VHH binders against Probable RNA 3'-terminal phosphate cyclase-like protein. Designs and how they scored, part 22

Target 1, 375 residues: Probable RNA 3'-terminal phosphate cyclase-like protein, of Arabidopsis thaliana (Mouse-ear cress) (q9c578)
Amino acid sequence: MVMMKKMKGSQSFRQRLLLSTLSSTPISIDEIRADETIPGLRPHEVNLLRLLEIVTDDAVVDINETGTRLKYKPGTIVGGKNLVHSCSLSRSIGYYLEPLLLLGLFGKKPLSIRLKGITNDPRDASVDTFRSTTLNIIKRFGVPAEDLELKIEARGVAPNGGGEVLLTVPNIKTLSAVHWVEEGMVKKIRGTTFSTRVTSDFEHSMRFAARGIFNNLLPDVHIFQDHRAGAQAGKSPGYGISLAAETTTGCFISADTTVSCERPDETGELDVEKKERSPAEDTGVEVASWLLQEIEKGGVVDSTHQGLLFLLCALSEQDVSKVRVGTLSPYAVETLRNIKEFLGVKFAIKPDPLTGTVILKCTGSGLINLSRKLS
Short names: E, the ipSAE of ESMFold2; O, the ipSAE of OpenDDE; V2, 0.75 times the mean of E and O plus 0.25 times the DockQ between their complexes.

## First folded at step 5 (VHH; framework vhh_podentamig1)

Design dx6 (from dx4 with Y104W; at its last look DockQ between E and O 0.89; V2 from the best seeds 0.00; counts 0 for: pae E 2.5 > 2)
Fold by OpenDDE, look of step 5:
Structure dx6 (fold): chain B 375 residues (1-375), chain A 118 residues (1-118)
Amino acid sequence: as target 1 above (375 residues)
Amino acid sequence: EVQLVESGGGLVQPGRSLTLSCAASGFTFSSYAYGWYRQAPGKQRELVAAISGGSTLYADSVKGRFTISRDNAKNSIYLQMNSLRPEDTALYYCARGRKYFVTWFDYWGQGTQVTVSS
């Protein structure tokens, strides 16, 4: 009888559920925001549990009346075709995509799922970043590219969303260990601007501003426009830009931003602080500058993808993975702790004072998808 | 003041080797990328090799023959040139660039002449 792991607090909720499911470890989480004005699980957290119920078989979810206690018994990852899930609008689709991608890899069947909700939000990685950067990182671990896809069918921003994406994830037997320490040099920058329920002029301004910064640095810069109208534009006005730099060694570094009229707070409540909309040009400059900062930090991934990188390494075959990253983010550090707790995988961490980067090494857990039906 | 000073150029016969050096001063050496460029008479300046952190880049024409390296303790960049050819004859420049970028440079040395002739 696999003993239930007892935990406390709301921290790393998403990762805890993910790792619980991947390791088939039942968990109990107590004192979930018990002392807060609004205690208990947030709408997006409850929604994530529902998503897990869709992609797994025989999962058991038990939440108390106040939402301050959760008992979760993970089911078997099944996957499946033509699944549909409506995401909570308290977080963007990116919140759900991260665990879903990893779960999809280890399902009995390939995964095809439509997600509805917010596609672009400043709190989470945008769907554009997932397409341009996240999927490419996953491919490095031996995941077939032909069956891994994220299609953006409709855009949606806060507060009312209306976005839709179609995710396809192949089910694999194992992830490959990686030796990924060469950062390379930036050879090209790609980007995508979007706008919904506003004039496309905002995109032009952002594009021009961002491109102006990069044109001085390298010749191969392309930023595409994805203006949406009608049903494909969701239910709220907004605009944004996503950028990704590709290096000579196949690294992807990303930055993105979204401007919407109302930002939901962590509780899902709309923070009405009317922040004066900064000019679209400033938004372009800001994201471009952010990308440059991320590039200069070094590493084979940007700061927002460090956690994912470590998860992928830990879930890989029983071989040594070696990766280089910039300064460890708090999220990355927490991820390492969770990995240790659920998978028993420890990372050796070695700073490189010459470059200001950090090298991490681990032996993968050797997770094998035994339920994979050979088609 | 930012300075880059090249040395090590000269006249050599085909098949021989040369090592170029570039001494940097006036700035934090480890914060930048570096490159070697060359310009032959009547030709455009071209990138020969670049280094950023631990990563290197080479032009196809010199790949396998040239090696770029750095010494942080000496604030110096080097270009080891092996199996030199007459077509390698050019004025060679050291340049400072932005970290992880090889196409943007803000400072250049005066150059050192390399002549490969029989």
Scores: ipSAE 0.638, ipTM 0.854, lowest interface PAE 0.5, mean pLDDT 93
Fold by ESMFold2, look of step 5:
Structure dx6 (fold): chain B 375 residues (1-375), chain A 118 residues (1-118)
Amino acid sequence: as target 1 above (375 residues)
Amino acid sequence: EVQLVESGGGLVQPGRSLTLSCAASGFTFSSYAYGWYRQAPGKQRELVAAISGGSTLYADSVKGRFTISRDNAKNSIYLQMNSLRPEDTALYYCARGRKYFVTWFDYWGQGTQVTVSS
């Protein structure tokens, strides 16, 4: 007579599992892609369930034969040292980092885990963005800075990956509520280019193009190279750039992208026109322009971090958090709905048409890590 | 046509106060950041204060004495200057720039003279 929260469809799978685990709420999800030609859970979704089994104890996962029905009884978050997980190559390591960062905070032990797979792609935030921006957002909620770290030990891009990162997350008792409405003004821009199994000239081109955009906007701009060779270069050729702006009030705004080499067509012929252009310059301009657009939208986080921000506010102590963001993204709106469904936390939302930003307030759910072990 | 028109300058004694105004027209006022700059004869222009949305920034030499503000309904930017010093003597410019940046400005007013002496 176990009562499970009943749900349908494939949407929000990552957040549903995250919130189920954090709130100790068993869930039953039916009709997962039931009408599609290839029904059921995708490889990265199954891989996420396996990761949850690694970092929790006593989780129960029941998937039917077609993958269209999942019953999930969350376990107790343990964490631990010397953990290793091979991420599915259908999504990047970033897909898994987002839930891990929150789960690790509420474990019995600090989390130290090696994740193997794709470090950079355009679909999920790059490991560079997690290191430069995402971790700093989390630290705002009272998480110890020294114990929250992401090391990039090897890089890998689609299709074959071969990258590796080491994630360290401290376990904490509670998250602090925040009053975070002042965007400040941009004081510095930092970035990282990378290249694997391609010439490092792509990094030079991306850096030059991006600096050309920032040239008269501010003086403090530094973009560092990370060319990888040998075993640290992974198994596929690629390059990319990750940028973060820091403001006078401690906000971080990010943009990143990755380019990987396309495979030959049916005849084995490469797209010669595409490779003869200077795509690295275009990539540098595109990411720099995207960063400026995210800054212009306002708010204390970029649009891709709105969901994380709201999760942190909702998980915080039972006190009021107040935050300013730019125009809500569809993913952010979905996040607010899932927060209400699992945590019962309702955000008051007040748009500000004069600035194009939105103020959100909530009283945190007051999640307390009762299983936290000292030392 | 983009216009920034400064006013409110003049001669004041040290220790007194003065309010500068800048009337903006010809563009959407709320879409930009604004700054006050000053330039003494033979010197480079220097930032005095900047405002974008609700965020402000001040030069160290004026922090605590000057206040920048804006009125979106009047399309105007203000600089309240208290405890004026002879070193504040300069031509003060209103400037428009990219939202959330303080070092890039694409349009400047003609300036208004502030002279602190006697």
Scores: ipSAE 0.402, ipTM 0.738, lowest interface PAE 2.5, mean pLDDT 89
ESMFold2 (binder alone), look of step 5: mean pLDDT 83; pTM 0.837

## First folded at step 7 (VHH; framework vhh_podentamig1)

Design f10E (from dx4 with Y104E; at its last look DockQ between E and O 0.88; V2 from the best seeds 0.00; counts 0 for: pae E 2.6 > 2)
Fold by ESMFold2, look of step 7:
Structure f10E (fold): chain B 375 residues (1-375), chain A 118 residues (1-118)
Amino acid sequence: as target 1 above (375 residues)
Amino acid sequence: EVQLVESGGGLVQPGRSLTLSCAASGFTFSSYAYGWYRQAPGKQRELVAAISGGSTLYADSVKGRFTISRDNAKNSIYLQMNSLRPEDTALYYCARGRKYFVTEFDYWGQGTQVTVSS
């Protein structure tokens, strides 16, 4: 007597599991990479399912022998403290943070979980960006700042990781709808460089180059250095920089990158979207320029946070949210499709010709955390 | 060549209104932020209002009385100044800066004088 939503393919795996769990909708996914040389679920996808089993009660996960078919019955989101999860090294901790931040909001208990793995990676947002930008976006939706925190205990980069973060997420009853259309103007830029198992001179070079670009734009720029040694430096050499601009209306716009050893994908193939390694000065210039490009696109979030923004709007109370973004990213469009499929929420999309930005409106699904326990 | 040309200044009585205009040329208008600044004799230049994208910013001293706007078709920026006071007397400048930034403007007009007196 199992009524499951039927789906195919490997696309949107994180969002399908996230939305299945939040909407209590059992799913069956067939033909997962069925025609590929190495078929089935990837190690980081299986690892995400194990994380879901840790943070929920009574989830049922059924994977066939080849990994090409998954049946997932979501459990009740519990949360809890003193949880530990070792993330697969085929992706960074950031791969897991995005769904986990939303799941934690709707748990029986506040979530406190330690995640081990890769903290900084060019493929996914770095843990610094989650701390500087992502958490601030979530707070806009009525999430109290108390106990919404990400601590970076150790840094780790590809290929061997060794990083560790502590994520704390409060549980809530509901998310508030937002009217968030004013981008404001940039008032300050903050950043963090890091270095592990390399000289801290890389951090000095990146900071110097980035400040050379920003000094002509505003006076309030501060980039912190975070050199790690010993056990806190993880198991591989690397360095990187994460930047965030804060606007007069409280928007945060981010860019980040990491330089590390080449990491093959889960099939051993080179990820063709990876950038070639660059000198530290060039890395600093490039990230600073990327930040400026994201700011120029407009909107209340950068392009990499559009998906999260739309998820928050769609999960909110049954009231209208209205948000402004720059050009919709492919990931954001994918997110809108998955939102409609699982929550039945449709966004009205209206270009704003005066600004070259886009306004999106929806009525939230009205998700209420009925399992919430505060003691 | 980049040009910003202000106009619309003059002598007005307190309580009246005035509209300043700034015509921009020599660059892609929509790619920048714009500000109106003013400088009274013996004082430092101060930001009055700024506009970029869908966002505006006003100095506290003019909030509720002044409105900045723009017309992308005319490559022009405007400052509607209502309920003028003698303290608004100043040379008003139009300035251009990087989109979404409110400091470090890179081009300035020559200014237009606004004088508020009975």
Scores: ipSAE 0.392, ipTM 0.716, lowest interface PAE 2.6, mean pLDDT 89
Fold by OpenDDE, look of step 7:
Structure f10E (fold): chain B 375 residues (1-375), chain A 118 residues (1-118)
Amino acid sequence: as target 1 above (375 residues)
Amino acid sequence: EVQLVESGGGLVQPGRSLTLSCAASGFTFSSYAYGWYRQAPGKQRELVAAISGGSTLYADSVKGRFTISRDNAKNSIYLQMNSLRPEDTALYYCARGRKYFVTEFDYWGQGTQVTVSS
């Protein structure tokens, strides 16, 4: 009888489910927002469980009446072609992409899945960031580039969404350990602006403003426009910009932002404080500045991707991975805890005072995809 | 005031070695990238080597012969030049740039002359 891991609270819900599934460890989570005005699982959390049911076989999900208790028995990761999943509009597609990418890697079959919902949101990494940065990070761990793709078919912003992306993930046998400590120097910056149900002038303004920040830093800067109209523009007005810096050693550092109408908070209360929408130019300057800050923090990944980097290292073959990152984010720290709890993988952490960065070392868990059908 | 002061230049014979130094002052040394440039008579200024964090960059013409390094405690940048050639003759400049960027620099030293001649 596989002993169920008992946990409490709503923290790291997504990671707990992911690691549960990857390690085939049943979990019970109690006291999920039990003391909050609105107790229990959120719509996007419930939706994530549904996604897991789509990509796995024989998963068991048991939620109590109040949503404050979850029992999850992970199934076998199957993957499959032409899957479709409608994401909750309470979180962007990026919320779902992170666990889905990792699960897809260890499926019985390659994964092809269409996700519907919000493509760009300020809370989660945008689909642009996933395409420009996240996938490139994953490729560093021995994942074939030719079979890993994220296509943006339609844009969608809050509150009504209407976005659509197509994710393709190859199933692999193992992830490769990495020695990734050389940050390199920034050689180029790439970006993408988007707009939906607004004039493309917003994109021009953002592009111009962002470009202005980089003009004196490097010559190879390109920001592309992805203006969408009609059915491809989703159901709500919005705009945004995603930037990624590539270094001479193949590192990608990213920043993105989205401007859209405010979502009702998780409690359904419309925070009516109409935050005056900052001018599009300011948005461009802000995201460019943010990118520069992330670059200056150092490391082979940005703060947003630290958690993913550690997960990839921990899930890799039974060899030593060594990586350099900037200051550890709270999310990254929590990720390390979860990794230890589920996988038993411990990281050695060594600050580098010369550079202000941190070196992390671990021996991968040696996860092997035994269910992989040899095509 | 931001200052970069180069030293160590001189006349040397081909095949010999020379070490250039650049002393920085007036700012937080560890927060920036650094580079060595050179300008020969009648030629454009060219990047020789750059350092940012733990990463280094070299021009192809000096790769394997020159080494750029830094000492944070001394607020100094160094360029060890080995196997010097007549074509290495130039005025060498130390430059400060934005961390992890080496394409644009905001401060330059006055330069130190390196002459390689038999």
Scores: ipSAE 0.689, ipTM 0.875, lowest interface PAE 0.5, mean pLDDT 93
ESMFold2 (binder alone), look of step 7: mean pLDDT 84; pTM 0.845

Design f15R (from dx4 with S30R K63Q; at its last look DockQ between E and O 0.90; V2 from the best seeds 0.00; counts 0 for: pae E 2.4 > 2)
Fold by OpenDDE, look of step 7:
Structure f15R (fold): chain B 375 residues (1-375), chain A 118 residues (1-118)
Amino acid sequence: as target 1 above (375 residues)
Amino acid sequence: EVQLVESGGGLVQPGRSLTLSCAASGFTFRSYAYGWYRQAPGKQRELVAAISGGSTLYADSVQGRFTISRDNAKNSIYLQMNSLRPEDTALYYCARGRKYFVTYFDYWGQGTQVTVSS
């Protein structure tokens, strides 16, 4: 009788489900927002469970009437081709991509899945960031690049979405441990602007402003425009910019932002704070400045990707991974806790006072994809 | 006031070694990248070596012969030059740059002359 892990609260919900599935550990979560005005699971959380049911076999999901209690028995990760999933509009596709990428790696079959929803949101990493940065990080762990792809077929912003992406993830046997401590120096910056149901002038303004920040720093700066119209422009007006710096040692540091109409908060209350739409130029400057800040923090990944980096290390072969990061984000710290709880993997953490960065070491759990069909 | 002061230059014979030093003051030393440039007579100034954090970069012409290093406690940058050649003769400059960037420098020293001659 596989003992069910008992947990409480809504924290790290996505990671708990991911790690539960990867470790084949049944979980029960009680007191999910039990004391909040709106108790229970959020729409995107419920939707994530549905996604898991699509990519796995024999998963069991049991939610009580109020949504404040979940029992989850993970199934076997299957993967498959031509899967389709409609994401909740309460979170962007990026919310779903992170767990899906890792699950896809350990599926019985390669994964090909179309995700529908919001492609760019200020809360989650954009599909552009996933394409430019996240996938490159994953490749460092021995994942074949030729079969790992994210195609953006349609853009969608809040509130109505209408975006569509196609994700392809190869299934692997094991992840490779990494010795990744050299940050290198920034050699180039790449970016992508997008706009939907607005004039492309917004993109031009953002591009010009962002480029202005980098022009004096390095010569190799390119920001591309991805203006969408018609069916590819989704159902709501918006625009945004995604930037990524590549270093001489193959590190990718990213920053992105999206401007769209405000989503009703999880409580359905329109946070009417009409955030005065900042001029597009300001948005460009802001994201460029953010990128520079992330670069200056050091490390082989940006703050947003620290958690993923640690997950990849922990899931790797039974060898030592060593990585350098900047100041640990709260999300990263929580990720380390979850990794310890589900995988039993502990990280040694050593600050480097000379650089202001942190070195983390761990021995991977040695997860092996035993169900992988030898094609 | 931001200051970079180079020292250690001089006349040396080919094949000999020389160590250049750069003392920095007036700013937070650890927050920046650093580089050594050189300018020979009639030639353009060129990057010789750069250091940011723990990462280093060298020009092809000095790769394997020169080593750039830093001492945060002394707010100093060093350039160890081995196997010196006549073509290494130049005025050598220390420069402050933006962390993790190697092409942007905002402050320079006055330079120290290195002459390699038989």
Scores: ipSAE 0.683, ipTM 0.867, lowest interface PAE 0.5, mean pLDDT 93
Fold by ESMFold2, look of step 7:
Structure f15R (fold): chain B 375 residues (1-375), chain A 118 residues (1-118)
Amino acid sequence: as target 1 above (375 residues)
Amino acid sequence: EVQLVESGGGLVQPGRSLTLSCAASGFTFRSYAYGWYRQAPGKQRELVAAISGGSTLYADSVQGRFTISRDNAKNSIYLQMNSLRPEDTALYYCARGRKYFVTYFDYWGQGTQVTVSS
């Protein structure tokens, strides 16, 4: 009698599991990389399933021998304290944080979980971005600020990780709908440079380069150094920078990146235009420039947070949410499709030609945390 | 050539109103933020009001009395000044800056004089 929603392919794996779990919708995914040289689920995808088993009860995960077919019956989200999960090193902790933040809100108990792995890499938002920007976005939907936090206990970069964070998420009954269309104007820029198993000169170089760009724009710029040594420096050398702009109306716009100094072979392309700048200085300029591009796009969130914004709107109470964003990213469009498929929520999308931004409106699905336990 | 041309200044009695205009040309109007600055004799130039997209910002000294607005069809920015006081006497400048930033402007008009006196 229990019917499974049938799907194909490897796309949207994270969101499919998230939405399956939040909507209590069993899913069957076939043809996961079936025609590729190495078929089936990747290590970080299997690892995400293990994380779901840690934070839920009664989940059923059935993967065929080659990993090309998954049957997932979601469990009840429990949450809890003293949980520990070792994240796969093929992706960063950020890959797991994205769905976990939403799952924790709808748990039977508040969530406190220690995540071990890679804290910073370019594939996923860094733990710094989650702390500076992502948590603030979530708080606008009625989530208590003092109970939602991310502590960075140790840093780790590819390939060997060794980082560690402690995430706490309050359990709630419902998310509030929002009217969030005022971008405001940038009033301050904050950032964090870090280095692991390399000299702090890399931090200084990134900070100096980024400040050089921002000094022409506003006076209130502070970029902190987070140099780690010993056990807190993880197991691989690297450095990076995370930046966030805060606006007068409380919007946060972010950009970040990470560089591994000892990657055996990670150049990306053969373009060898290596000007006089050091890699660290180039990294600082790159992220500062990226932040400015994200700000220029407008909207109440940067392009990488559009997906989260839409998920929060769609999960919120049955009332209208209205939000302003810049040009929709491919990930944001994918998120809208998955929201419609699992929750039946459709967004009205209206470009605003006066500002070059886009207004999105929806009536939330009204997800209620029926299993919430206060004692 | 980027141009910002202010107009609408003049002599006005205290308590009265005045509207300043700034015509912009030589660039894509919608891509920038705009501000009105003023400089009184012996004072430093100060931001009066700014607008970027639909967001506005005002100096505390003019909050509730002045209103900045824009008309994308006319490539123009306006400053409506109500309840004028003698201390509002200044040379008023229109300025262009990077979208969403109001603490640095890269192009300025020549200014238009506003004098508030009996």
Scores: ipSAE 0.437, ipTM 0.756, lowest interface PAE 2.4, mean pLDDT 89
ESMFold2 (binder alone), look of step 7: mean pLDDT 85; pTM 0.853

